# Designs tried in a protein design chat: VH-VL binders against Uncharacterized protein C11C11.01. Part 6

Target 1, 160 residues: Uncharacterized protein C11C11.01, of Schizosaccharomyces pombe (q10200r209to368)
Amino acid sequence: LTKLDRAKLEWLIQGLNCEKGSIGNLLCFAVEHVNNHVEITDAFLKEFFNDQPTDDTKVYDDDYINERGEKKLSLIYLMNDILFNGISGTSLVWRYRFSFEPHVERLLDDLYLFSKRLGGRIKEDIFCKKVVKVIEVWKTWIAFQEETLERAWRNFSGNT

## First folded at step 19 (VH-VL; from e1 with light chain E55Y)

Design e5
Fold by OpenDDE, fold request of step 22:
Structure e5 (fold): chain C 160 residues (1-160), chain A 119 residues (1-119), chain B 112 residues (1-112)
Amino acid sequence: as target 1 above (160 residues)
Amino acid sequence: EVQLQESGPGLVKPSETLSLTCTVSGGSISKYYIAWIRQPPGKGLEWMGTIYDSGETNYNTAVQSRVTISVDTSKNQFSLKLSSVTAADTAVYYCAKGGYEPDAYMDVWGQGTMVTVSS
Amino acid sequence: DIVMTQTPLSLSVTPGQPASISCRSSQSLLHSDGKTYLEWYLQKPGQSPQLLIYYVSNRFSGVPDRFSGSGSGTDFTLKISRVEAEDVGVYYCMQDTQYPWTFGQGTKLEIK
């Protein structure tokens, strides 16, 4: 990516939320720059894992946790939309499958652990349900290798 | 002050679908969940299901295959649909409002509406 | 499903005397988030249920201090220090730690 493209990407990621328009803008960028899918994926991952260090003895600010939750979900939704966009197999956008796949287990593991940080039964349930819906879509579309997704699913569902 | 009011037909024929509406007034429905609870005559309370403001739902396994809960945010209304009703579904139906943690409890209840299943 | 068992199912109390209702769950109601989602509701005659206690021991707004909740794990108790005529009705414990949410059978409180 050019310096300008990277700046734009960072700006889009920083502004990313669960709003349709926000995800759509970054989706368009990802599609337009599909040849840089690895670098873009790395940017997604960098933001995804950009959390404060976990401390089970520390109470985190609710606003921070909520913001991080929304960011993580929006990134997962974005990944889903990117994959959906390339689901036909004829689009180069499907290249993102290969850049995402190595990180699926790590992403789901993080989401599972993060769900425990939300500090409430209902919040946790809602968060997990949203993630599960995405996973189900990935299963339906065979978005990733079955073994990878199965392993990730087991970890997320606590069936290890 | 938030208030809830259940409405719908008081009589439903067997095998038909029971449809009820919970109308929220006096405040926004945002940041709350709505639960449906029913009470057969002379019996205890039974939770049927809950819908979150996100649209996510949880249902009682006893009625899960027959129950659908939905929301119309534009009207501040929640809907309960129960298909294939039998006499066992005769009850007073309540909608109740609850909050998210740390206020995860049902603090406001509707007055309830009686639904009789009879041919 | 978590089964909630209340005892007694009915009690008659002289005004001014204390009352105690037990609620036992078939499994622990302690959630992984550290909270215990046990509530007590009162349904007065001809009325809808109303919240009394949440999270085992917290009185809801407007609930008299005569009411107190206690317990942990699987054993919970609602106590009324001095029963009044307005306390007549059916008391329900409810767990919402796990789906499906489940109620106790109810305890009918009457005045002698």
Scores: ipSAE 0.794, ipTM 0.921, lowest interface PAE 0.7, mean pLDDT 93
Fold by OpenDDE, fold request of step 22:
Structure e5 (fold): chain C 160 residues (1-160), chain A 119 residues (1-119), chain B 112 residues (1-112)
Amino acid sequence: as target 1 above (160 residues)
Amino acid sequence: EVQLQESGPGLVKPSETLSLTCTVSGGSISKYYIAWIRQPPGKGLEWMGTIYDSGETNYNTAVQSRVTISVDTSKNQFSLKLSSVTAADTAVYYCAKGGYEPDAYMDVWGQGTMVTVSS
Amino acid sequence: DIVMTQTPLSLSVTPGQPASISCRSSQSLLHSDGKTYLEWYLQKPGQSPQLLIYYVSNRFSGVPDRFSGSGSGTDFTLKISRVEAEDVGVYYCMQDTQYPWTFGQGTKLEIK
């Protein structure tokens, strides 16, 4: 990506939320720059794991956790939309399948662990259900290797 | 003060679908979940399912295949549908309001509505 | 499913005397979030259930201080220090730590 494109990507990621328009804008960018799918995926992953503890003394407040929850979900929704476009035969967007596939298991593992940080059984359950719905879509579309999806499903379904 | 009122037919024939409505008044429903609980005559309470503000639902496995809970936000109404009813579904049906953590309990209940399944 | 077992199923109490109801769960009600989601409800004759206690020991607003809840893990108790005529009804413990939410059988409290 060019310096300008990279800046735009970062801006889109920073502003990403669960609103349809927000996800759509980043989706358009991802489709437009499909040749840079690896770099875009890396930026995706960087943001996704941005809440990982850097020190053991840091305590996250409820607002932060809720915000990160929304961010993670929005990223997963984006991922889902990208994959859908790829499966639908939109140009070269199918390339994103290959860039995401190695990471899908650890992404879902992280989501599971993150759900435990939401500080309430109801919030946790709702969060997990939203993630499970995405997994179900991936299974239906065969978005990834069957074994990977099965493991991801088992991990979530067995823990919810 | 938030109030709940159940409404629907008091009599349903076997194999038909029971349809009830829970009307919320006195406040916004967006901050709460709604649970449906039923009580057969002379028996205890049974949780049927819960719908959250996100639209997500959880159902009792005992009725999961037959129950659907939904919300109409424009009307501040929640719906319970129970298909293929039998005499075992005769009960007083309650809707109850609950909050999210740290107030995750059912603090407001409707008056309940009796539904009899009979031929 | 978590089975909630109440004892006794019925009790008759003289006004002014204490009452105690036990509720046992088939498994621990401690959730991973550190909370125990155990509630007590009272259903007075001809009325809807009403919340008495939440999170094992917290009295709901308006509930008299003669009501108290205690317990942990799988054993819980509702106590009434001095039973009054208005306390007549059926008491239910309920867990909502995990799905499905389940109630105890109910304990019928009567006045002698």
Scores: ipSAE 0.793, ipTM 0.921, lowest interface PAE 0.6, mean pLDDT 93
Fold by ESMFold2, fold request of step 22:
Structure e5 (fold): chain C 160 residues (1-160), chain A 119 residues (1-119), chain B 112 residues (1-112)
Amino acid sequence: as target 1 above (160 residues)
Amino acid sequence: EVQLQESGPGLVKPSETLSLTCTVSGGSISKYYIAWIRQPPGKGLEWMGTIYDSGETNYNTAVQSRVTISVDTSKNQFSLKLSSVTAADTAVYYCAKGGYEPDAYMDVWGQGTMVTVSS
Amino acid sequence: DIVMTQTPLSLSVTPGQPASISCRSSQSLLHSDGKTYLEWYLQKPGQSPQLLIYYVSNRFSGVPDRFSGSGSGTDFTLKISRVEAEDVGVYYCMQDTQYPWTFGQGTKLEIK
């Protein structure tokens, strides 16, 4: 990626939320720059795991936790759109699947641990259900390791 | 301020689908859920399911194969559909509203609508 | 499913006297977020249920201070310090700690 492209990527990631327009803008960037799928995936992971350090499993400030929850969901929705939107070509999907696949288990484990820090049963339930919808898409399309998806599905669905 | 109004047919034939609407009024509302609760004549309350304003649902295991709850956020309307009804589904049906944390409790209830299942 | 058991199922109380209703859950209602999601509702004759108490002991807005809730874990109590004629109806405890949400059987309160 050029310096300008990297700046644009950073700007799009910083502004990413769960609105379809916001996700669509980054999706377009990812499609346009598919040859840089590794760098884009790395930027994704950097933001996904960019949480404040935690000293224990206690719930942190509500505004921070809610904003981080939305960011994590928006990133997972982006990943889902890259892999399964009806417009992407097979080469694009294959490249992004390759770059994301080593991290899927870690991403799902982090989402589950994060769900426990939301500080409310309704907040947790909504977050988990939104993640479950994505996992079900991945299971339907037989994406990634079946055992990894099944374990995550059980965790988020409460069927452990 | 916030008001709930159930509406739908009062009579449904056996094996048909019961369809009810809960209309939320009294201003702009976000971060809330609607629960559907029914009460057969002379009996207690039974939770049927809950839907968040964002569309996610939970259903009572006793009815989960027959119940669908949905939302039309543009109209502030929530619907309950219960398929394959029998006389046992005769009840007053309530919708109730609760908030998200810290107000996660059902603070507003509709007046209820009686649904009779009869051939 | 969490079974909610109320006792007694019926009360007849002289006006001005106290009343106490017990609610027992088959599992702890303490959620992993540290809150206990136990509520009490009153259904007056011919009316919809109305919220009295949430989170075990918090009185909902407009509920008279003669109503109080207490308990923890699996054992909960609703108390009315001085029963009045307007208190007649059926009282339900309800848990929404986990799905499915469940109600107690109800306790009918009548004035002698």
Scores: ipSAE 0.463, ipTM 0.787, lowest interface PAE 2.6, mean pLDDT 88
Fold by ESMFold2, fold request of step 22:
Structure e5 (fold): chain C 160 residues (1-160), chain A 119 residues (1-119), chain B 112 residues (1-112)
Amino acid sequence: as target 1 above (160 residues)
Amino acid sequence: EVQLQESGPGLVKPSETLSLTCTVSGGSISKYYIAWIRQPPGKGLEWMGTIYDSGETNYNTAVQSRVTISVDTSKNQFSLKLSSVTAADTAVYYCAKGGYEPDAYMDVWGQGTMVTVSS
Amino acid sequence: DIVMTQTPLSLSVTPGQPASISCRSSQSLLHSDGKTYLEWYLQKPGQSPQLLIYYVSNRFSGVPDRFSGSGSGTDFTLKISRVEAEDVGVYYCMQDTQYPWTFGQGTKLEIK
């Protein structure tokens, strides 16, 4: 990616939210720059795992935790669109699946641990239900390791 | 300020579907849920299900095969449908509103509507 | 399902005297978020239920300070320091810690 493209990518990631237009803009970028799928995937992972270790307030701001939750969901929705949106071609899907697949278990584990930090039973329930819908798409298409998806589905659904 | 009003038929025949509407008025609110609670005559309260304003639902296991709760955001209305009713479904039906954390409790209740199931 | 058990089911109180209602749950109501989702509701004759207490001990807006809630884990209590005629009705405890949400059987409060 050129310096301008990297700046555009970072700008799109920083502004990413769950709105269709926001996800669509970054999806278009990912499609247009498919040859850089590794670099784009790395930027995705960097933002996904960019949880602040602590701050000087001694407790995390409730707004921060909520904002991180929305960001993580927006990133997962982007990943889902890249892999399963009809706009993405077979070769494009293969490349992004290859770059994401080593990280899927880690992503799902992080989402589950994060769900316990949302600070409310309703917030947790809503977050988990949204993640479950994505996992069900991935299970339907027999994407990724079946054992990983089934374990995550049980965890997020509250089924044991 | 926020007000809830239940509406629907007072009489429903056995085996048919009970349909109720909860209309939310008195302000612009977000991050809330609507719960449906019923009370058979002379009996206690029974939670039937909850819908979040984002559309996700939870249902009481006792009725989950027969109950559907939905929202029509254009009308600011929530609906309860209970299929295959029997006389045991005769009750006053309430809708109640609660917030998300830290206000996760049912602070506003409708007046309730009586539904009788009989031939 | 979490079973909520209220004691007593009926209570007759002389005006001005205290009253106490017990609510026991079949399992802890402490959620992993650190909150205990236990509420108390009053249903006056001919009315809808109204919220009195949330999170075990917090009085809802407009509820007189003669009402107090306490407890933890599985044991909870609603106390009325001085019962008044307007306190007549049926009191319900309720948990919404986990689905399905469940109510106690109710405690009918009457004035002697």
Scores: ipSAE 0.457, ipTM 0.778, lowest interface PAE 2.6, mean pLDDT 87

## First folded at step 20 (VH-VL)

Design j1 (from e5 with heavy chain G27Y)
Fold by OpenDDE, fold request of step 22:
Structure j1 (fold): chain C 160 residues (1-160), chain A 119 residues (1-119), chain B 112 residues (1-112)
Amino acid sequence: as target 1 above (160 residues)
Amino acid sequence: EVQLQESGPGLVKPSETLSLTCTVSGYSISKYYIAWIRQPPGKGLEWMGTIYDSGETNYNTAVQSRVTISVDTSKNQFSLKLSSVTAADTAVYYCAKGGYEPDAYMDVWGQGTMVTVSS
Amino acid sequence: DIVMTQTPLSLSVTPGQPASISCRSSQSLLHSDGKTYLEWYLQKPGQSPQLLIYYVSNRFSGVPDRFSGSGSGTDFTLKISRVEAEDVGVYYCMQDTQYPWTFGQGTKLEIK
C-alpha cells in the first residue's frame, strides 16, 4: 500500500464500528486493495488485539470495554462481509480467506476471553451470540478449512 | 417515570396469530430489555422471551417456534407475535422492563392484558 | 431447563409472625460471571408482579427491610420477619442465570 492508502486504512479502522456504513467503507477499501490483502489483514489484527493488558488489579472503564467490544465485533463483521459480500462479486475477494484463516482460532480465543471481561451475563451472552452467528455462517459456507472451524468452534462454544 | 402498557385484541381465534404491543413511555429503548411474560388464569408465570436494545432476542423453547418479538424504535414499542394459538395460550400477557448489570432484573411491569383464545 | 421448586405452595400466617419461603433450583444458579441471578417477585391480588429481591439477597428500592433473601447454589429462601396485611399475594422465585428464564410455581401467602 502507498503511504496515503495506509493512512486511509488506519483512519477507517479507527472509525470502525458496528454500523453498516462504517463497515461498508472499510469493506470497499479492502476490496479495492485486494492485492494487498495480507497487509490489510495485518492492520485488522493489529487493531483487533490492541487491548490493554489484562490486570486483575486494575479496574477497567466500562466505556473502554464497550468500545473494544464494538471494535472486535465490527472487525469480525467486516471479515464476514469481505468473504461473502464483496463488491461487484469479484473473485479476488477470496484471497482474504487465505490471509484470515491462520488467525481464526486465536481470534475466537481472544473473543471468548474478552467476553468474560464484559462483567455481566447479559452483555456476555449478547456478545457471544453475535460471534456465534458469524461462526455459524462461516461453517455453513465453509469459509475456512473444516478442521480450523471445528477447533475454533469447540474452543469458543465449549467455553460458553 | 417509566411506564409500560400492553395492548392488543382480547380475543383471538384458534390457529390465528396473537399480536400484542408494549408501549414504553418515559424512557428510551436504550440500555434496557423488554421481556414478555404470560400467566394463564389461576396459574403461575411463564417467561416467553426477551428482546434487548441491540435487537437480539431470546425465546422460551416452549414457544420458540411460534413466537416473535420485535421492536419499533421510532415508536418505542415492542411487539409480541404468537402464531397458531390454542386455548392453552389463554393468559394475561405482561411486558416487563429490565436492565443490564449491575441492574439485571425486571423492575417495571405493565398492567398486563388478558387474551382469550376461543372460537 | 432449570426447574424452580417452591415450598410451600401456600402459607397462612398470623400478622406479626415471620414467614419463610424456599426455592430450590434443579441446578446451580451461579453464573460464570460470579453472580447468582435469582429474583423474588410478589404479585398482589389483582396486580402485576413486582420485584422484591434481586441477586439472591438485595432488596429492590422501596422494599421494606422485613423482607430478606438468602441462599446460594441451588437453595434459596425468602423471609419476612413480620408479615403484614399488605404482604398478601403470590410470591415467585425466578432464575435468569440461563435461558430459558424460569419461575417457581408460586407461593400464596394469606393472613390468618
Scores: ipSAE 0.791, ipTM 0.918, lowest interface PAE 0.7, mean pLDDT 93
Fold by ESMFold2, fold request of step 22:
Structure j1 (fold): chain C 160 residues (1-160), chain A 119 residues (1-119), chain B 112 residues (1-112)
Amino acid sequence: as target 1 above (160 residues)
Amino acid sequence: EVQLQESGPGLVKPSETLSLTCTVSGYSISKYYIAWIRQPPGKGLEWMGTIYDSGETNYNTAVQSRVTISVDTSKNQFSLKLSSVTAADTAVYYCAKGGYEPDAYMDVWGQGTMVTVSS
Amino acid sequence: DIVMTQTPLSLSVTPGQPASISCRSSQSLLHSDGKTYLEWYLQKPGQSPQLLIYYVSNRFSGVPDRFSGSGSGTDFTLKISRVEAEDVGVYYCMQDTQYPWTFGQGTKLEIK
């Protein structure tokens, strides 16, 4: 990616939320720059795992945790749209699937562990139900390793 | 001040579908849920199901095959539908609101609406 | 399903005397988030239920301090230190630790 493109990518990721317009803007960028799918996936992962690694004893305050939850969901919704949007070509889907697939288990595990830090049974249930909807799409399309998806589905559905 | 008002048909014939509406008035605070609770005459309270402000639902296993709870956010209205009703579904039906940030408990209840299932 | 069992199912109390209502759950109500989701409601004659106590012992806003809740795990108690005429009605315990949410059978409190 050029310097300008990288700056635009970072700006779009920083502004990403769960609203369709926000996700659509970054989806369009991902389509336009499909040849850079590895760089885009790396930027996705950087933001997804943007925790405070030097302060592992720090307790998240509620506002920060809520904002991180929305960001993680928005990123997963973006990933879902890239991979399973009906208007994307098979070649584009194959490239992004290649770059995301090694990370799926880690992403799902992080989402589950994060759900336990939301500080309330209802906030946790809402978050988990939203993730389950995405997992069910992935299961319908027989995407990724079946055992990984089934384990995550059971965890988020409370069928542990 | 938040207020809840149930409305419904009053009388429903056996085997038909009972439909109720809960209208929320006052300041709409995000991060809340609406629960439906019923009380047969002279008997105790039974939780039917809950819908979150984001639309996700949970249902009592005793009625889950017959119940649907939904929301129309543009109208601040929540709906309960209960199919294949019998006389056992005769009850006062309440909607109740709870928050979940910071704390979760049902602090606002509607006045209730009586539904009688009779031939 | 978690079964909630209240005792007694009915009681009559002379005004000014204490009252105690027991609620037992078939499973622990301690959630993995560290909270115990046990609530008490009062339904006065002809009215909707109203919240008295949440998280076992926290009085809801406006509830008189003569009401207190206690307990842990599976055993819970609502106490009224001095019963007043306005306290008549049916008292329900409820758990919302897990689905389905369940109520006790109710305890009818009357004034002698």
Scores: ipSAE 0.425, ipTM 0.764, lowest interface PAE 2.6, mean pLDDT 87
Fold by OpenDDE, fold request of step 22:
Structure j1 (fold): chain C 160 residues (1-160), chain A 119 residues (1-119), chain B 112 residues (1-112)
Amino acid sequence: as target 1 above (160 residues)
Amino acid sequence: EVQLQESGPGLVKPSETLSLTCTVSGYSISKYYIAWIRQPPGKGLEWMGTIYDSGETNYNTAVQSRVTISVDTSKNQFSLKLSSVTAADTAVYYCAKGGYEPDAYMDVWGQGTMVTVSS
Amino acid sequence: DIVMTQTPLSLSVTPGQPASISCRSSQSLLHSDGKTYLEWYLQKPGQSPQLLIYYVSNRFSGVPDRFSGSGSGTDFTLKISRVEAEDVGVYYCMQDTQYPWTFGQGTKLEIK
């Protein structure tokens, strides 16, 4: 990516939320720059895992946790939308499947662990259900290798 | 003050669908969940399901295949639909409001509405 | 499903005397978030259930201090230090730690 494109990407990621417009803008960018799918995926991953260091003795404030939860979900929704476009044969967007696939298990594992940080059974349950729905979509569309999706599914289904 | 009111037909025929509405007044639906609980005559309480402001739902497995809970945010109304009813579904039906953590309990209940299943 | 078992199912108490209701769960109600989601509800005759206790031992707003909840894990108790006529009704313990949420059978409290 050019310096300008990279800056735009970072801006889009920073402003990403669960609103359709926000996700849509980044989706468009991802589709437009599909040839740089690896770099875009790396930026995605960097933000996804951009949590404050975990400390077993530290209590995080609710605002921070809620914000991070929304960020993580919005990224997963974006990922889902990218993959859907790829499956539909839109341009070369299918390339993102290969850039994301190696990280799918790690992403979902993180989401599961993160759900435990929400500090409430209801919040945790709702969060997990949202993630599970995405996994189900991926299974239905065969977005990734079946074995990978099965492992990811077992991780969540066994705990929800 | 938040108030809940259940409404719907008091009589439903077997095999038909029971449809109830819970109207919430005095507060916006943005920070609580609605649960449906029923009580057969002379018996205890049974949780049927819960709907959250996110639209997510949880159902009792005992009725999951027949129950649907939904929300109309524009009207502040929650609906319960129970299909293929039998005499066993005769009960007083309550809707209850609950909060999210750290206040995760049902603090406000409707008056309840009696539904009788009979031919 | 978590089964909630109350004992006794009925009790008759002289006004001014204490009362105690036990509630046992088939499995621990301690959630991974560190909270125990056990509630007590009272349904007075002809009325809707009303919340008395939440998180095992917290009195809900407006609930008299003669009501107290205690317990942990699978064993819980509701105590009334001095029963009054207004305390007549059916008491239910409820767990919402795990889906499905489940109630005890109810304990009917009457005045002698």
Scores: ipSAE 0.790, ipTM 0.919, lowest interface PAE 0.7, mean pLDDT 93
Fold by ESMFold2, fold request of step 22:
Structure j1 (fold): chain C 160 residues (1-160), chain A 119 residues (1-119), chain B 112 residues (1-112)
Amino acid sequence: as target 1 above (160 residues)
Amino acid sequence: EVQLQESGPGLVKPSETLSLTCTVSGYSISKYYIAWIRQPPGKGLEWMGTIYDSGETNYNTAVQSRVTISVDTSKNQFSLKLSSVTAADTAVYYCAKGGYEPDAYMDVWGQGTMVTVSS
Amino acid sequence: DIVMTQTPLSLSVTPGQPASISCRSSQSLLHSDGKTYLEWYLQKPGQSPQLLIYYVSNRFSGVPDRFSGSGSGTDFTLKISRVEAEDVGVYYCMQDTQYPWTFGQGTKLEIK
C-alpha cells in the first residue's frame, strides 16, 4: 500500500463502527486493494486485539469496554462482508480467506473471553447473539474448520 | 416516568393466534428490555420471553415454537404473538420493562390484559 | 430450567408481627459476573406485580425498610419485620440468572 492508502486504511479502521455506511466504506477499500490483502488483514488484527487504552491515564471503564465491544463486532461484520457479501467477487475473496483463516480460532476465542468482561448478563447475551448470527453465516457457507465453528457456536449459544 | 400499556382483543378462539401490543410511553431511555409474563387465573407467574431494545429475543422453551416477540421502535411498541392457542393459554398477560445498564431488574409493569381462549 | 420453590405457600399474620418467606433454587443463582439475580415481587389483590427487592438484598425505591432480603447460592429469604395491612398479597421470588427466567409458586400473605 502507498503512504496515502495506508493512512486512509488507518483512518477507516479507527472510524469503523457497526453502521452500514462505515462498514461499506472499508469494504470498498478492501476490494479495491485486494492485492494488499495481507497488509489489510494485519491492520485488522492489530485493531481487533488492541484492547489496551492508548493513554495510560485512561482506565478500563464501562465506556471503554463498550467501545471495544462495538469495534470488535464491526471488524467481524467487515470480515463477514469481505468474505461472503457477494459484491467482492469469488476469485478476489479467496485472497482474504487465505489471510484470515489462520486466525479464525483466535478471533472467536478472544470474542468469547471478551464477552465475559462486559459487566452484565444482558450485555453479554446481546453480544453473544450478534456473534452467533455471524457464526451461522460461516457455517452455512461451510467456511473454515467445522469443528472450530461448531465449538464456538455452542459456547456463544450456551449450548454444551 | 415510564409507563407500559398492554392492548389487544380479550377473546381469542382456539387454534388462532393471540396478538398483543405493549406501548411504552414517558421518558425514553436506551439499554432496556421488555419481558412478557402471563398469569393464568388464580395461578402463578410464567415468563414468556424477552426482547432487548436492540431486537434480540429469548423465549421460554415451553412456548418457543409458538411465540414471537417483536419491536417497532418508531412507535415505541412491542408485540407478542402466540399461535395455535388453547384454553391453557387463558391468562392475564403483562409486559414489564427492565434496564441493563447499570442494573438489570424489572422495575415497571403494565396493568395487564386478560385474554380468554374460548369458542 | 431452574426450579424456584417457595415456603410456605400461605401465611396468616397478626399485624405488627414478623413474617418470613423462603425461596430455594435448584441451582446456584450466582452469575459469572459476580451478581446473584434473585428478585422479590409483591402482587397486591387486583394489581400487577411490583418489585420489592433486587440482587437478593437491595430494596427498590419507595419500598419500606421493614422489608429485607438475604441469602446466597440456592437459599433466599424475604423478611417483613412488622407486617401491616397494606402488605397483603402474593409474594414471588424470581431468578433471571439464566434463561428461561422462572418464578416461585407464590406465597399468599393474609392478615389474621
Scores: ipSAE 0.448, ipTM 0.793, lowest interface PAE 2.7, mean pLDDT 87

